# Ledger of designs, part 81: VHH binders against EKC/KEOPS complex subunit cgi121 (cgi121)

Target 1, 174 residues: EKC/KEOPS complex subunit cgi121 (cgi121), of Schizosaccharomyces pombe (q9p7j3)
Amino acid sequence: MILPLFPETQVHVFVYENVSNCAAIHEQLISQNPIYDYAFLDAATILYKKQVYSAIIRALEDRRDEQMKTKTIHSEVILSLSPKTEISSAFRQFSMTKKSKNIVVVKIDSKLTEEEEFERLDKLVEGNRVEFSDEELQKLIDFKVLKKNYKLDPSTLENPLASILSSIALRGYS
Key: E = the ipSAE of ESMFold2; O = the ipSAE of OpenDDE; V2 = 0.75 times the mean of E and O plus 0.25 times the DockQ between their complexes.

## First folded at step 10 (VHH)

Design qh6 (from qg47 with F27R T52S W105T; framework vhh_6qgx_2; at its last look DockQ between E and O 0.83; V2 from the best seeds 0.00; counts 0 for: pae O 7.3 > 2)
Fold by ESMFold2, look of step 10:
Parts: sequence; structure tokens; C-alpha cells
Structure qh6 (fold): chain B 174 residues (1-174), chain A 123 residues (1-123)
Amino acid sequence: as target 1 above (174 residues)
Amino acid sequence: QVQLVESGGGLVQAGGSLRLSCAASGRTFSDYAMAWFRRAPGKEREFVAAISYSGDSTFYTDSVKGRFTISRDHAKNTVSLQMNSLRPEDTAVYYCAATYSWDYTTPRAYDYWGQGTRVTVSA
């Protein structure tokens, strides 16, 4: 998806399945290793491309408006997926953990082409890259987790996209 | 659900040492990064040290580097802070904390907190 409000900000999104080293990646993140400056999301929480892009847009808006609540733009993406403003809850619900098996990886402010960024990332992630598409994301989602994270009821589960996007866009106004 | 209990605080002369311990009650202790924060009277809680869930990586605020050592023991479900060469400005209540996140210098990112143990360093 094109980010017309932020045309000078290069963003790349990658999806990996069957990742064997999430524990090691998590340890690098807590160590603040700059090589790992990405948003690592648990794919079990992501159903749509637009879910990810909406969180990116929200994080970029908050950066533009000097209203970020977290240290980095990448941690702000994790917060932005949440319907609530609590940092601890957002990380617990959406970030990659040591137990994750499939991940979505976001790079904001990249100075590299997608291919170049992939070459760097592929050295860090021990897993199989798949297409960033709604088809692939649907294979990796955990619908029980999605329902819990966004408090979806049976009527919204038929078409949850609008409810999810509203939660992301309206965070802080309810 | 994880409960954290600190111990080892006390009164000590400048230049002395103390070892703080934090006992965790949860079977998921290995799932957490662990940290120590401190709060001096009248000040905000500040980050002191963190250790990764495997124990392989540690991080320290600049004012304690070379003097404090964080470590963890998975068999005992404990995290320790060895504090050497103590200074009066180290006087504070020290809190153990646990998180799933990597935003470890921000207290809001920590899900679980101990009640704190007081350290007083006299000149």
C-alpha cells in the first residue's frame, strides 16, 4: 500500500514463517542491538495488510505531531496496533515473543531497496520468507488471539476489518 | 502471573557493597527480561539495569556501569544486583521488575513489580 501522507518515508514489510530463532532475536531487541532496529510482530495477531499499514500510519502521525509514547518508531508501531494506550499490554498482545513461530517485520525510514533490506534481514531471521499478502496472513493468524485482542463479537467476526481499523484509528478518543 | 519479592537492602558506608536479590514465583520466569529500577526520595523511578531472559545480555545506566552487576539464576528463579563501590547518590528504594517488551528503560513497559527494598549509603 502507498502511504501518500508520508511520501518521503520508505517502509518495508516482510513476513516469515517457521522461524526457529525468535528467542535469540528477542534477546537482541532487549539488548538494544541497532542491527535489530525493526518492529517484530507476532503473525498470530495480524490478519490484514491494512491492519499493519494502519498501525504504521498511526505511528508516523504520532511522530509527526511529537506525541509518540515509546522510544522508537518501531516500538510505536507495536503500540499503534493496540486499541488501548498501555505500552505493556500492546507489547504482550502484538509483539514477537520467544515462543512465536511466524512473524511480520516492519522497517520504517529505510535507506535501502526492499531487496537490500531483505538481504540484511535474512541474515537475522532463521525462517522462510512468504509474501506479505492477506492470503498468507490468513494462514498464520490465530483467530482466538485476534478476537481477544480487539474484543470482537460474533457479528463483527464476519467482517472484522472495519472494527479493527476503527480501534487503531480511534485509540485515545474513546 | 508473576510475583516478585526483593531482599538484601540496608544501611552501608560509602565505598561498601550490597547484594540485592529478587525472588520470582512464576513457572514462566524464563519468559521475562528482568530489570532493577530505583527511586530516590522526591524523584521519579529510574532505570538501573536489565538482563535478558536467557541471561546472555545485560544493560546498565551509565552511572552504575563497572560498579553494579545484574545476574539471574534460572534454577532458583532469582535475579540479583551486586552493588559495589556504593556512593551516597545510590541511596534509593530498589525495585525488581519483569517485562515481555524490549522498551526496558520505561517503567510503563513493565508488567510486574516488587514492593522494593531500601538501600541507604552514608557518607
Scores: ipSAE 0.122, ipTM 0.487, lowest interface PAE 5.7, mean pLDDT 87
Fold by OpenDDE, look of step 10:
Structure qh6 (fold): chain B 174 residues (1-174), chain A 123 residues (1-123)
Amino acid sequence: as target 1 above (174 residues)
Amino acid sequence: QVQLVESGGGLVQAGGSLRLSCAASGRTFSDYAMAWFRRAPGKEREFVAAISYSGDSTFYTDSVKGRFTISRDHAKNTVSLQMNSLRPEDTAVYYCAATYSWDYTTPRAYDYWGQGTRVTVSA
């Protein structure tokens, strides 16, 4: 996938459900194993494709502008999902944990086709791949977590996408 | 919420050893990666070592590799830093920190910090 604003950057997004080895994956991330050079997100915190895209775009913008707050572009994606400026908060809110069951995996700067990347990632993730779509994400979302992460209230719950995107875009500007 | 309390700092001669300990409160100790940072006089806080939540992986800044060893005890909710072959440049206040992130080298990634323990290495 190519983003219009970043035509030179290939991005892939995958969704897995019923993942049995999140703890193992998490350990590899902690170890900074280069094989696991992805952004692993808890699917329970993701409601829309545009939410993910927005975070990716912001991360890429930060990189472009040499304003990344985290060490890697993938960690920056995780930070970019959060309305908070604290990196730890962002990771706690959105990053895959050892207890996660469903995940969204983002690869930035991929040198592989989507299929090739999937084959590579499929060796790392023990779960079922599902379509990256709003429909599938909606099945995996925890609305309690979502509401907490973005401080959604009854007035914003009617159209949570707008609130989410605003939160992402305006982080640090409140 | 996790409270971190460092201990074990002191004055030591170059070539000597110290063992720092960090005691964590709470029941979620095992959910966090733990790290040691240090701040030398006139310098910014810098990453020293980190250990994964399981304890299976450890990371070190280059200047301490081979001399420092980080470990953790889940039963006691402690993380330790064994410092051998200490050098004057190791003089600093050492801080224990806990993170939910896998970005260990970024101080802002850490959720909780101790008050620090002072280590002074004399020439």
Scores: ipSAE 0.017, ipTM 0.264, lowest interface PAE 7.3, mean pLDDT 91
ESMFold2 (binder alone), look of step 10: mean pLDDT 82; pTM 0.838

Design qh9 (from qg47 with S54T D56S; framework vhh_6qgx_2; at its last look DockQ between E and O 0.93; V2 from the best seeds 0.00; counts 0 for: pae E 2.3 > 2)
Fold by ESMFold2, look of step 10:
Structure qh9 (fold): chain B 174 residues (1-174), chain A 123 residues (1-123)
Amino acid sequence: as target 1 above (174 residues)
Amino acid sequence: QVQLVESGGGLVQAGGSLRLSCAASGFTFSDYAMAWFRRAPGKEREFVAAITYTGSSTFYTDSVKGRFTISRDHAKNTVSLQMNSLRPEDTAVYYCAATYSWDYWTPRAYDYWGQGTRVTVSA
């Protein structure tokens, strides 16, 4: 997919459920294996497609403006999901861990079609691909985690999108 | 409370060796990657070396590769930097730091910092 404000930047997002090898993937991430140059997110923290796209857009805007806080665009996506500015906290709250079961995987600056990128990623992830859709994400979310990560009021948990997007947009201004 | 305490700095002749140590307390040491940064007079803090939270991988800035070795001891909650073949340009204050992330090179990614230990390498 091409975002209108970033016409030369191809982005792909994949969702996997029942992933059996998150510990192995995590080891590759911490070891800086370039084959694993993706943002691996814990799906328990993601409820909406717009949540992911807003973080991607924020990361791309910061790169454009030379305001990135992290080393790579993929780590910047992880930071951009957070309502706070602390990099380690964002990784703790949103990144895939060795205990994760379901994941959302983001590739920015892809030189491949979506199917070609999927073919590569599918060799790395031992799990079942599902559609990147609000319907599938809703099945994988942990609402207790979502509420904690974004400090959501119980009255907004049924439709928390605006609160979540505001948190992403207002990071650093509160 | 969290503390990182560096030791082992001092004055050493060029070509010599020095071993820095960093004692960690107040946090779960085995969850964190550890790193050394340094700051020469009048310069910004720069990355020197990092080791993954498991100890499985290490990373070094180019100017120290082959001369410096980072290691960690989970039983003692320490990280060490063995510095061999020291040069005057290695003169700096050396800082121990800890991060949960795998962005090892960015100082802002580090949650905890020591107060530093001075290393002076005489010509």
Scores: ipSAE 0.525, ipTM 0.806, lowest interface PAE 2.1, mean pLDDT 91
Fold by OpenDDE, look of step 10:
Structure qh9 (fold): chain B 174 residues (1-174), chain A 123 residues (1-123)
Amino acid sequence: as target 1 above (174 residues)
Amino acid sequence: QVQLVESGGGLVQAGGSLRLSCAASGFTFSDYAMAWFRRAPGKEREFVAAITYTGSSTFYTDSVKGRFTISRDHAKNTVSLQMNSLRPEDTAVYYCAATYSWDYWTPRAYDYWGQGTRVTVSA
């Protein structure tokens, strides 16, 4: 996928459910295995495609403007999902854990087609790939976690997307 | 209250060794990767070494590879830095730090910091 504002950057997003080896994946991530150069997100924290895209865009903007707060574009995506400025907080809020069951995987700067990237990633993830759609994400979300992460209340729950996007966009501007 | 308390710093001759220790308290030690940073006079704080929260992997800046070893003791909530073959350029204040992330090289990623211990290596 090509984002309109970043035509030179290829992005792929994959969703997996019922992943059995998240603990093993997590071990590779903390060990910084370059084969696992993705942003691995807990699907329980993701409700909308636009949420993911917004984070990706913000990360890419930060990179463009030489204002990245983290070392890698993928960690910047994780940070960009969070309304908080603390990197560790963002990881706690949104990053895949060893206990995760469903995940969203983001690849930035891919040199491969979506299918090729999938084939590569499929060797790493032991789970079922599902469509990257709001419908599928809605099945995997934990609203309790979502509410906590974005401090959603009854007044904002009617349109959580607006609140989420505002939180992402305005991080660091409060 | 979160505390990271470094110890083991001092004056040593070039070629000598020191072992730094950091005692952690006030947070779940086992959930955090631990690292050592250092700040030399007139320089910015720089990454030295990190160890994963499980202790499964370690990372080092190039200039200390083969000379420094980071380790951790979960039972004692401590992280250590064995420094061998010390050089004058290793002179710095060494800081212990903790992060929940795996962005080990980024100072901003670390939630907690010690006050530092001074290491001076004479020529």
Scores: ipSAE 0.879, ipTM 0.928, lowest interface PAE 0.5, mean pLDDT 96
ESMFold2 (binder alone), look of step 10: mean pLDDT 88; pTM 0.897
ESMFold2, look of step 11: ipSAE 0.491; ipTM 0.783
ESMFold2 (binder alone), look of step 11: mean pLDDT 88; pTM 0.899
OpenDDE, look of step 11: ipSAE 0.866; ipTM 0.922

## First folded at step 11 (VHH)

Design qi2 (from qh22 with S57H; framework vhh_6qgx_2; at its last look DockQ between E and O 0.90; V2 from the best seeds 0.76)
Fold by OpenDDE, look of step 11:
Structure qi2 (fold): chain B 174 residues (1-174), chain A 123 residues (1-123)
Amino acid sequence: as target 1 above (174 residues)
Amino acid sequence: QVQLVESGGGLVQAGGSLRLSCAASGFTFSDYAMAWFRRAPGKEREFVAAITYSGSHTFYTDSVKGRFTISRDHAKNTVSLQMNSLRPEDTAVYYCAATYAWDYTTPRAYDYWGQGTRVTVSA
């Protein structure tokens, strides 16, 4: 996928359910294995495609403006999902854990087609690929976690997308 | 209530050794990666070493590889830095830090910091 505002950057997003080896993937992430150069997100924390795209765009804008807070673009995506400015907090809120079962995987600056990237990632993830759609994400979301991460209340839950996007966009401005 | 308390710093001659220790309290120690940073006179704080939450992996800045060893003790909630073959350029205040993330070389990624312990290496 090519984003209109970043035509030079290819982005791929994949969703996996019933992943059996999240603990193994997590071990590779904490060891900073370059083969696992992705943003691995817990699907329980993601409700909308636009939530993911908003975070990706924010991360790319930060990179463009030389304002990245993290070392890597994928870490910046994780940070960009959070309404908080603390990196460690963002990881705690949104990154895949050893206990995760469903994940969203983001690749920035891919040199491969979507299918080629999938073939590569499929060797790393033991789970079932599902469509990257609001419908599928809605099946995987933990609303308790979502409410906690974005401090949603009865008023904001009427339009959670708007609240989430505002939180992402206004991170550091509150 | 979170505390990181460094100890073990001091004056040592070039080629000598020191062992720094950091005692952690007030948070779930086993969930956090631990690291050492240092700040030399007139320089920015820089990454020295990190160890994953389980101790399974360690990371070092190039200038200390082969000379420094980071380790942790879960029973005692401590992290240590064994420094061998010390050089004058290792002179700095050494800080202990904790993070939930795996962006180990980024100071902003760390939630908690100690007050530091001074290491001076004479020529």
Scores: ipSAE 0.855, ipTM 0.915, lowest interface PAE 0.6, mean pLDDT 95
Fold by ESMFold2, look of step 11:
Structure qi2 (fold): chain B 174 residues (1-174), chain A 123 residues (1-123)
Amino acid sequence: as target 1 above (174 residues)
Amino acid sequence: QVQLVESGGGLVQAGGSLRLSCAASGFTFSDYAMAWFRRAPGKEREFVAAITYSGSHTFYTDSVKGRFTISRDHAKNTVSLQMNSLRPEDTAVYYCAATYAWDYTTPRAYDYWGQGTRVTVSA
């Protein structure tokens, strides 16, 4: 997929449930293995497709403007999900961990079709691919984690999307 | 209260050795990667070495490879930097730091910092 604001950038997003090898993937991430150059997110923290797209857009804007804080565009996506400006905190809140069960995986600057990228990714992830959709994401979310990560009160829990997207878009203006 | 306390700094002649230690408390040490950074008097803080949360991988800036060794002890919650074949250009304040992320060379990625220990290498 190509985002209108970034016509030269191909992006793919995959969702896996029931992943059995998150500990092994995590080891590859901390060792900085370039084969694993994706953003691996804990699906328990992701409720909406737009949440992920907003973080991707924010990361791409920061890259375009030479204001990236992290070394890779994929680590920048992880930072961009957070309402906070601290890199380590964003990783702690949103990144896949050794204990994760369901994940969202983002590839930016892909040179492959969605299915070609999936074939490559499927060799790395031992789990069941599901559709990247609000319906599937809502089955995997942990609402307690979502509330904590975005500091949602009862009124914002009625319409959490707008509050979440504002947190991503407006980080740094507060 | 999170605390990182460095020790082991001092004055040493070129060619000599020092071992720095950093005692960690107030957080789950085994979840964090640990690193050493240094700042020379007129310079910016620079990355020296990092070790993954498990100890499985180490990373070094090029100028210290083969001379410095980073290690960690999960039982004591300490990280150490063995510095051999010291040179005058290694003179700096050395800082211990901790991160949950894996952008090891980026100071902004670190949650926690020590106050530093001074190392002076005389020509």
Scores: ipSAE 0.573, ipTM 0.826, lowest interface PAE 1.8, mean pLDDT 91
ESMFold2 (binder alone), look of step 11: mean pLDDT 87; pTM 0.886

Design qi3 (from qh9 with S101A; framework vhh_6qgx_2; at its last fold request DockQ between E and O 0.93; V2 from the best seeds 0.81)
Fold by OpenDDE, fold request of step 12:
Structure qi3 (fold): chain B 174 residues (1-174), chain A 123 residues (1-123)
Amino acid sequence: as target 1 above (174 residues)
Amino acid sequence: QVQLVESGGGLVQAGGSLRLSCAASGFTFSDYAMAWFRRAPGKEREFVAAITYTGSSTFYTDSVKGRFTISRDHAKNTVSLQMNSLRPEDTAVYYCAATYAWDYWTPRAYDYWGQGTRVTVSA
């Protein structure tokens, strides 16, 4: 997919459920294996497509403005999901763990078609691909975790998307 | 409370060796990647080396590759930096740091920092 504000940057997002090898994937991530150059997110923390896209856009804007806080664009995506400024906090909040079962995988700067990228990623992830949609994400979300990550209360839960997007957009300003 | 306490710094001649040690306490050591940073006089703090929370991988800045070795001991909650073939440009205050993230080269990714130990390498 191409984002209108970043026409030269191809982005792909994939969702996997019932992933059996998250521990193995995690080992590759911490070892910074280039083959695993993605943002691996715990699906339990993602409720909306727009949440992911907002984080991606934020990360791309940071890169464009030479204001990235992290070393890589994918880690910047992770950071951008968080209302907190601390990088480690963002990783704790949103990154895939060894115990994750469902994941959202983001690829920035892909040179491949979505299908080609999927074929590569599918070799790394042992799970079932599902559609990247709000409907599917809502099946995988842990609302307790979501509420914690974004400090949602009964008032903000009336419009969770707005609250989440505000948190992402206003990180460091609240 | 969280503590990272460095030791092993000192004065050494060029070509000499030092072994720095960092003792960690107050947090789950096994969950954190550990790293060494250094700040030379008049320079910015820079990444030196990191080791994953499992110890499975290590990372080094180019200038120390082949000379420095980072290791960790989970039983003792320590991380060490063996520094061989030291050069005057290695002179700096060396800091131990811990991070949950795998953004090892980014100082702000680290949650905890030691007070540092001074290493001086004379020509």
Scores: ipSAE 0.909, ipTM 0.946, lowest interface PAE 0.5, mean pLDDT 96
Fold by ESMFold2, fold request of step 12:
Structure qi3 (fold): chain B 174 residues (1-174), chain A 123 residues (1-123)
Amino acid sequence: as target 1 above (174 residues)
Amino acid sequence: QVQLVESGGGLVQAGGSLRLSCAASGFTFSDYAMAWFRRAPGKEREFVAAITYTGSSTFYTDSVKGRFTISRDHAKNTVSLQMNSLRPEDTAVYYCAATYAWDYWTPRAYDYWGQGTRVTVSA
């Protein structure tokens, strides 16, 4: 997929449920295995497609403007989901952990079609791919985690999209 | 309260060795990757070495590969940096740091920092 503002950058997003090997994937991530160069997010933290796309766009804008805070574009996506500027807390709040069960996986700068990228990723993830859609994400979200991560009060939790997207766009001013 | 306390710095002649140690407290040590950074006079902090929270992988800046070894001891909550074949260019204040992330090279990724221990390598 091509985002309109970044026509030279191919992006793919996949969602897996019932993943049985998150501990093994996590080991590969911390050891910096280049085969695992994706952003692996805990699906319990993602409610909307727009949440993911907004984080991707923010990361790409920061790269374009030479304002990236992290070493890789995939780690920048993880940071960009956070309303705060602290890299380590963003990883703790949004990244897949050893104990995660459902994940959202982002590939930026792909040289492959979606089907080709899926074929590679499917060799790494032991789980069931589901559609990247608000319907599927709604089934996997943990609203207690969402409230904590974005500091949502009862009024914003009823309609949280604008608050979440504003936090991503305006990081550091909330 | 989080504390990272470095020790083992000092004056040493080129070609010599030092072992730095960092004692950690106030956080779950086994959840964090540990690293050493250094700051030479008039320069910014630069990455030296890191070790994963499991201890399974280590990473080094090119100029220290083969000369420095990072290790950690989960029972004592310490991380160490063995520095061999020291050069005048290694002169710096060395800082111990801790992060939950796996972006090991970026100082901004680290939550906790020690106050540093000075290493001076004379020709």
Scores: ipSAE 0.624, ipTM 0.846, lowest interface PAE 1.5, mean pLDDT 91
ESMFold2, look of step 11: ipSAE 0.561; ipTM 0.821
ESMFold2 (binder alone), look of step 11: mean pLDDT 87; pTM 0.886
OpenDDE, look of step 11: ipSAE 0.855; ipTM 0.915
ESMFold2, fold request of step 12: ipSAE 0.570, 0.580; ipTM 0.827, 0.831
ESMFold2 (binder alone), fold request of step 12: mean pLDDT 87, 87, 87; pTM 0.889, 0.890, 0.890
OpenDDE, fold request of step 12: ipSAE 0.908, 0.907; ipTM 0.946, 0.945

Design qi5 (from qh9 with S57H S101A; framework vhh_6qgx_2; at its last fold request DockQ between E and O 0.92; V2 from the best seeds 0.79)
Fold by OpenDDE, fold request of step 12:
Structure qi5 (fold): chain B 174 residues (1-174), chain A 123 residues (1-123)
Amino acid sequence: as target 1 above (174 residues)
Amino acid sequence: QVQLVESGGGLVQAGGSLRLSCAASGFTFSDYAMAWFRRAPGKEREFVAAITYTGSHTFYTDSVKGRFTISRDHAKNTVSLQMNSLRPEDTAVYYCAATYAWDYWTPRAYDYWGQGTRVTVSA
């Protein structure tokens, strides 16, 4: 996948449900194993494709402008999902945990086709791939967690997408 | 309240050894990776070493590899830095820090910081 604003950067996003080895994956992430060079997100925290894309775009913009707050582009994606400026908070809010069951996996700067990347990732993730769509994400979301992460109230819940995107875009400005 | 209290700093001769300790309280110690940073006179704060929340993995800046060892004690909520073969360039204030993230080299990733302990290595 190519984003219009970043035509030279190939991005892939995958969704897995019923993942049995999240604890093992998490161990590899904390060890900073290069084979696991992805952004592993807890699907319980993701409601929209545009939420993920917005975070990716923000991370890429930060990199372009040499204003990344984190060490890696994938960590920057995690940070970019958060309305908070604290990196640890973003990880706590959105990153996969050992207890995660469903995950969203983001690859930035891929040199492979989507299918090739999937074959590579499929060796690491023991779960079922589902379509990256709002419909599938809606099945995996935990609204309690979503509401907490973005401080959604009855008013903002009338248009959650707008609220989420605003939170992402205005991080550090409110 | 969260506290990180460093100890063990002091004056040592080049080639000597020193063991720093950091006592953590006020947060769930076992959920956080722990690290040591240092700030030398006239320089920016730099990463020295980190240890994962499980203690299963450690990370070091190149200049201290083979000389420094980071460890943690979950029972005592402490993290330690054994510094051997000390050099004058190791002179700095050493800070203990805690992070939930696995962005260990990024100072901004750390939520909690100690006040620091001064290490001076004479030639």
Scores: ipSAE 0.907, ipTM 0.946, lowest interface PAE 0.5, mean pLDDT 96
Fold by ESMFold2, fold request of step 12:
Structure qi5 (fold): chain B 174 residues (1-174), chain A 123 residues (1-123)
Amino acid sequence: as target 1 above (174 residues)
Amino acid sequence: QVQLVESGGGLVQAGGSLRLSCAASGFTFSDYAMAWFRRAPGKEREFVAAITYTGSHTFYTDSVKGRFTISRDHAKNTVSLQMNSLRPEDTAVYYCAATYAWDYWTPRAYDYWGQGTRVTVSA
């Protein structure tokens, strides 16, 4: 997929459930293996497609404006999900961990079609691909984690989208 | 409280060796990657070396590769930097740091910092 503001940037997003090898993937991420150059997110922290796209757009805007705070565009997506500016805490809160079971995987600057990128990713992830949709994400979210990550009131948990998107947009004042 | 305490700095002749140590407390040491950064007089802080939280991988800035070795000891909660073949340009205050992230080169990615230990390499 191509976002209108970034016409030369191909982005793919994949969702996997019941992933059995998150510990192995995590080892590859910390070792800086270039084959694993994706943003691996814990699906327990992601409720909406718009949440992911807003973080991608924010990361791409920061790259365009020479304001990236992290070394790679994929790590910048992880930071961009956070309402705060602290890189380590964003990784702790949103990134896939050794204990994650469901993941959202983002590829920015892809030179492949979605299905070609999937074929490559599927060699790395031992789990079941599901549709990147609000319906599937709602099955995988942990609302306790979501509430904590975005400081949501109980009254907003029924429809938290606007609160989450504003938190992503207002980052820089935390 | 989190504490990172560096030791082992001092004055050494060019070509000599020095071993820095960093004692960590107040956090789960085995969850964190550890790194050394340095700040030379009149310069900004720069990345020197990092080691993954398991100890399985190490990373070095090009100018120290082959001369410096980072290691960690989970039993003692310490990280060390063995510095061999020292040069005057290695003169700096050396800082120990800890991060949960795997963006090892970016100082902003590090949660915890030591106070630094000064290394002076005489020509």
Scores: ipSAE 0.585, ipTM 0.832, lowest interface PAE 1.7, mean pLDDT 91
ESMFold2, look of step 11: ipSAE 0.530; ipTM 0.806
ESMFold2 (binder alone), look of step 11: mean pLDDT 88; pTM 0.892
OpenDDE, look of step 11: ipSAE 0.886; ipTM 0.932
ESMFold2, fold request of step 12: ipSAE 0.539, 0.531; ipTM 0.817, 0.807
ESMFold2 (binder alone), fold request of step 12: mean pLDDT 88, 88, 88; pTM 0.898, 0.896, 0.898
OpenDDE, fold request of step 12: ipSAE 0.904, 0.905; ipTM 0.943, 0.944

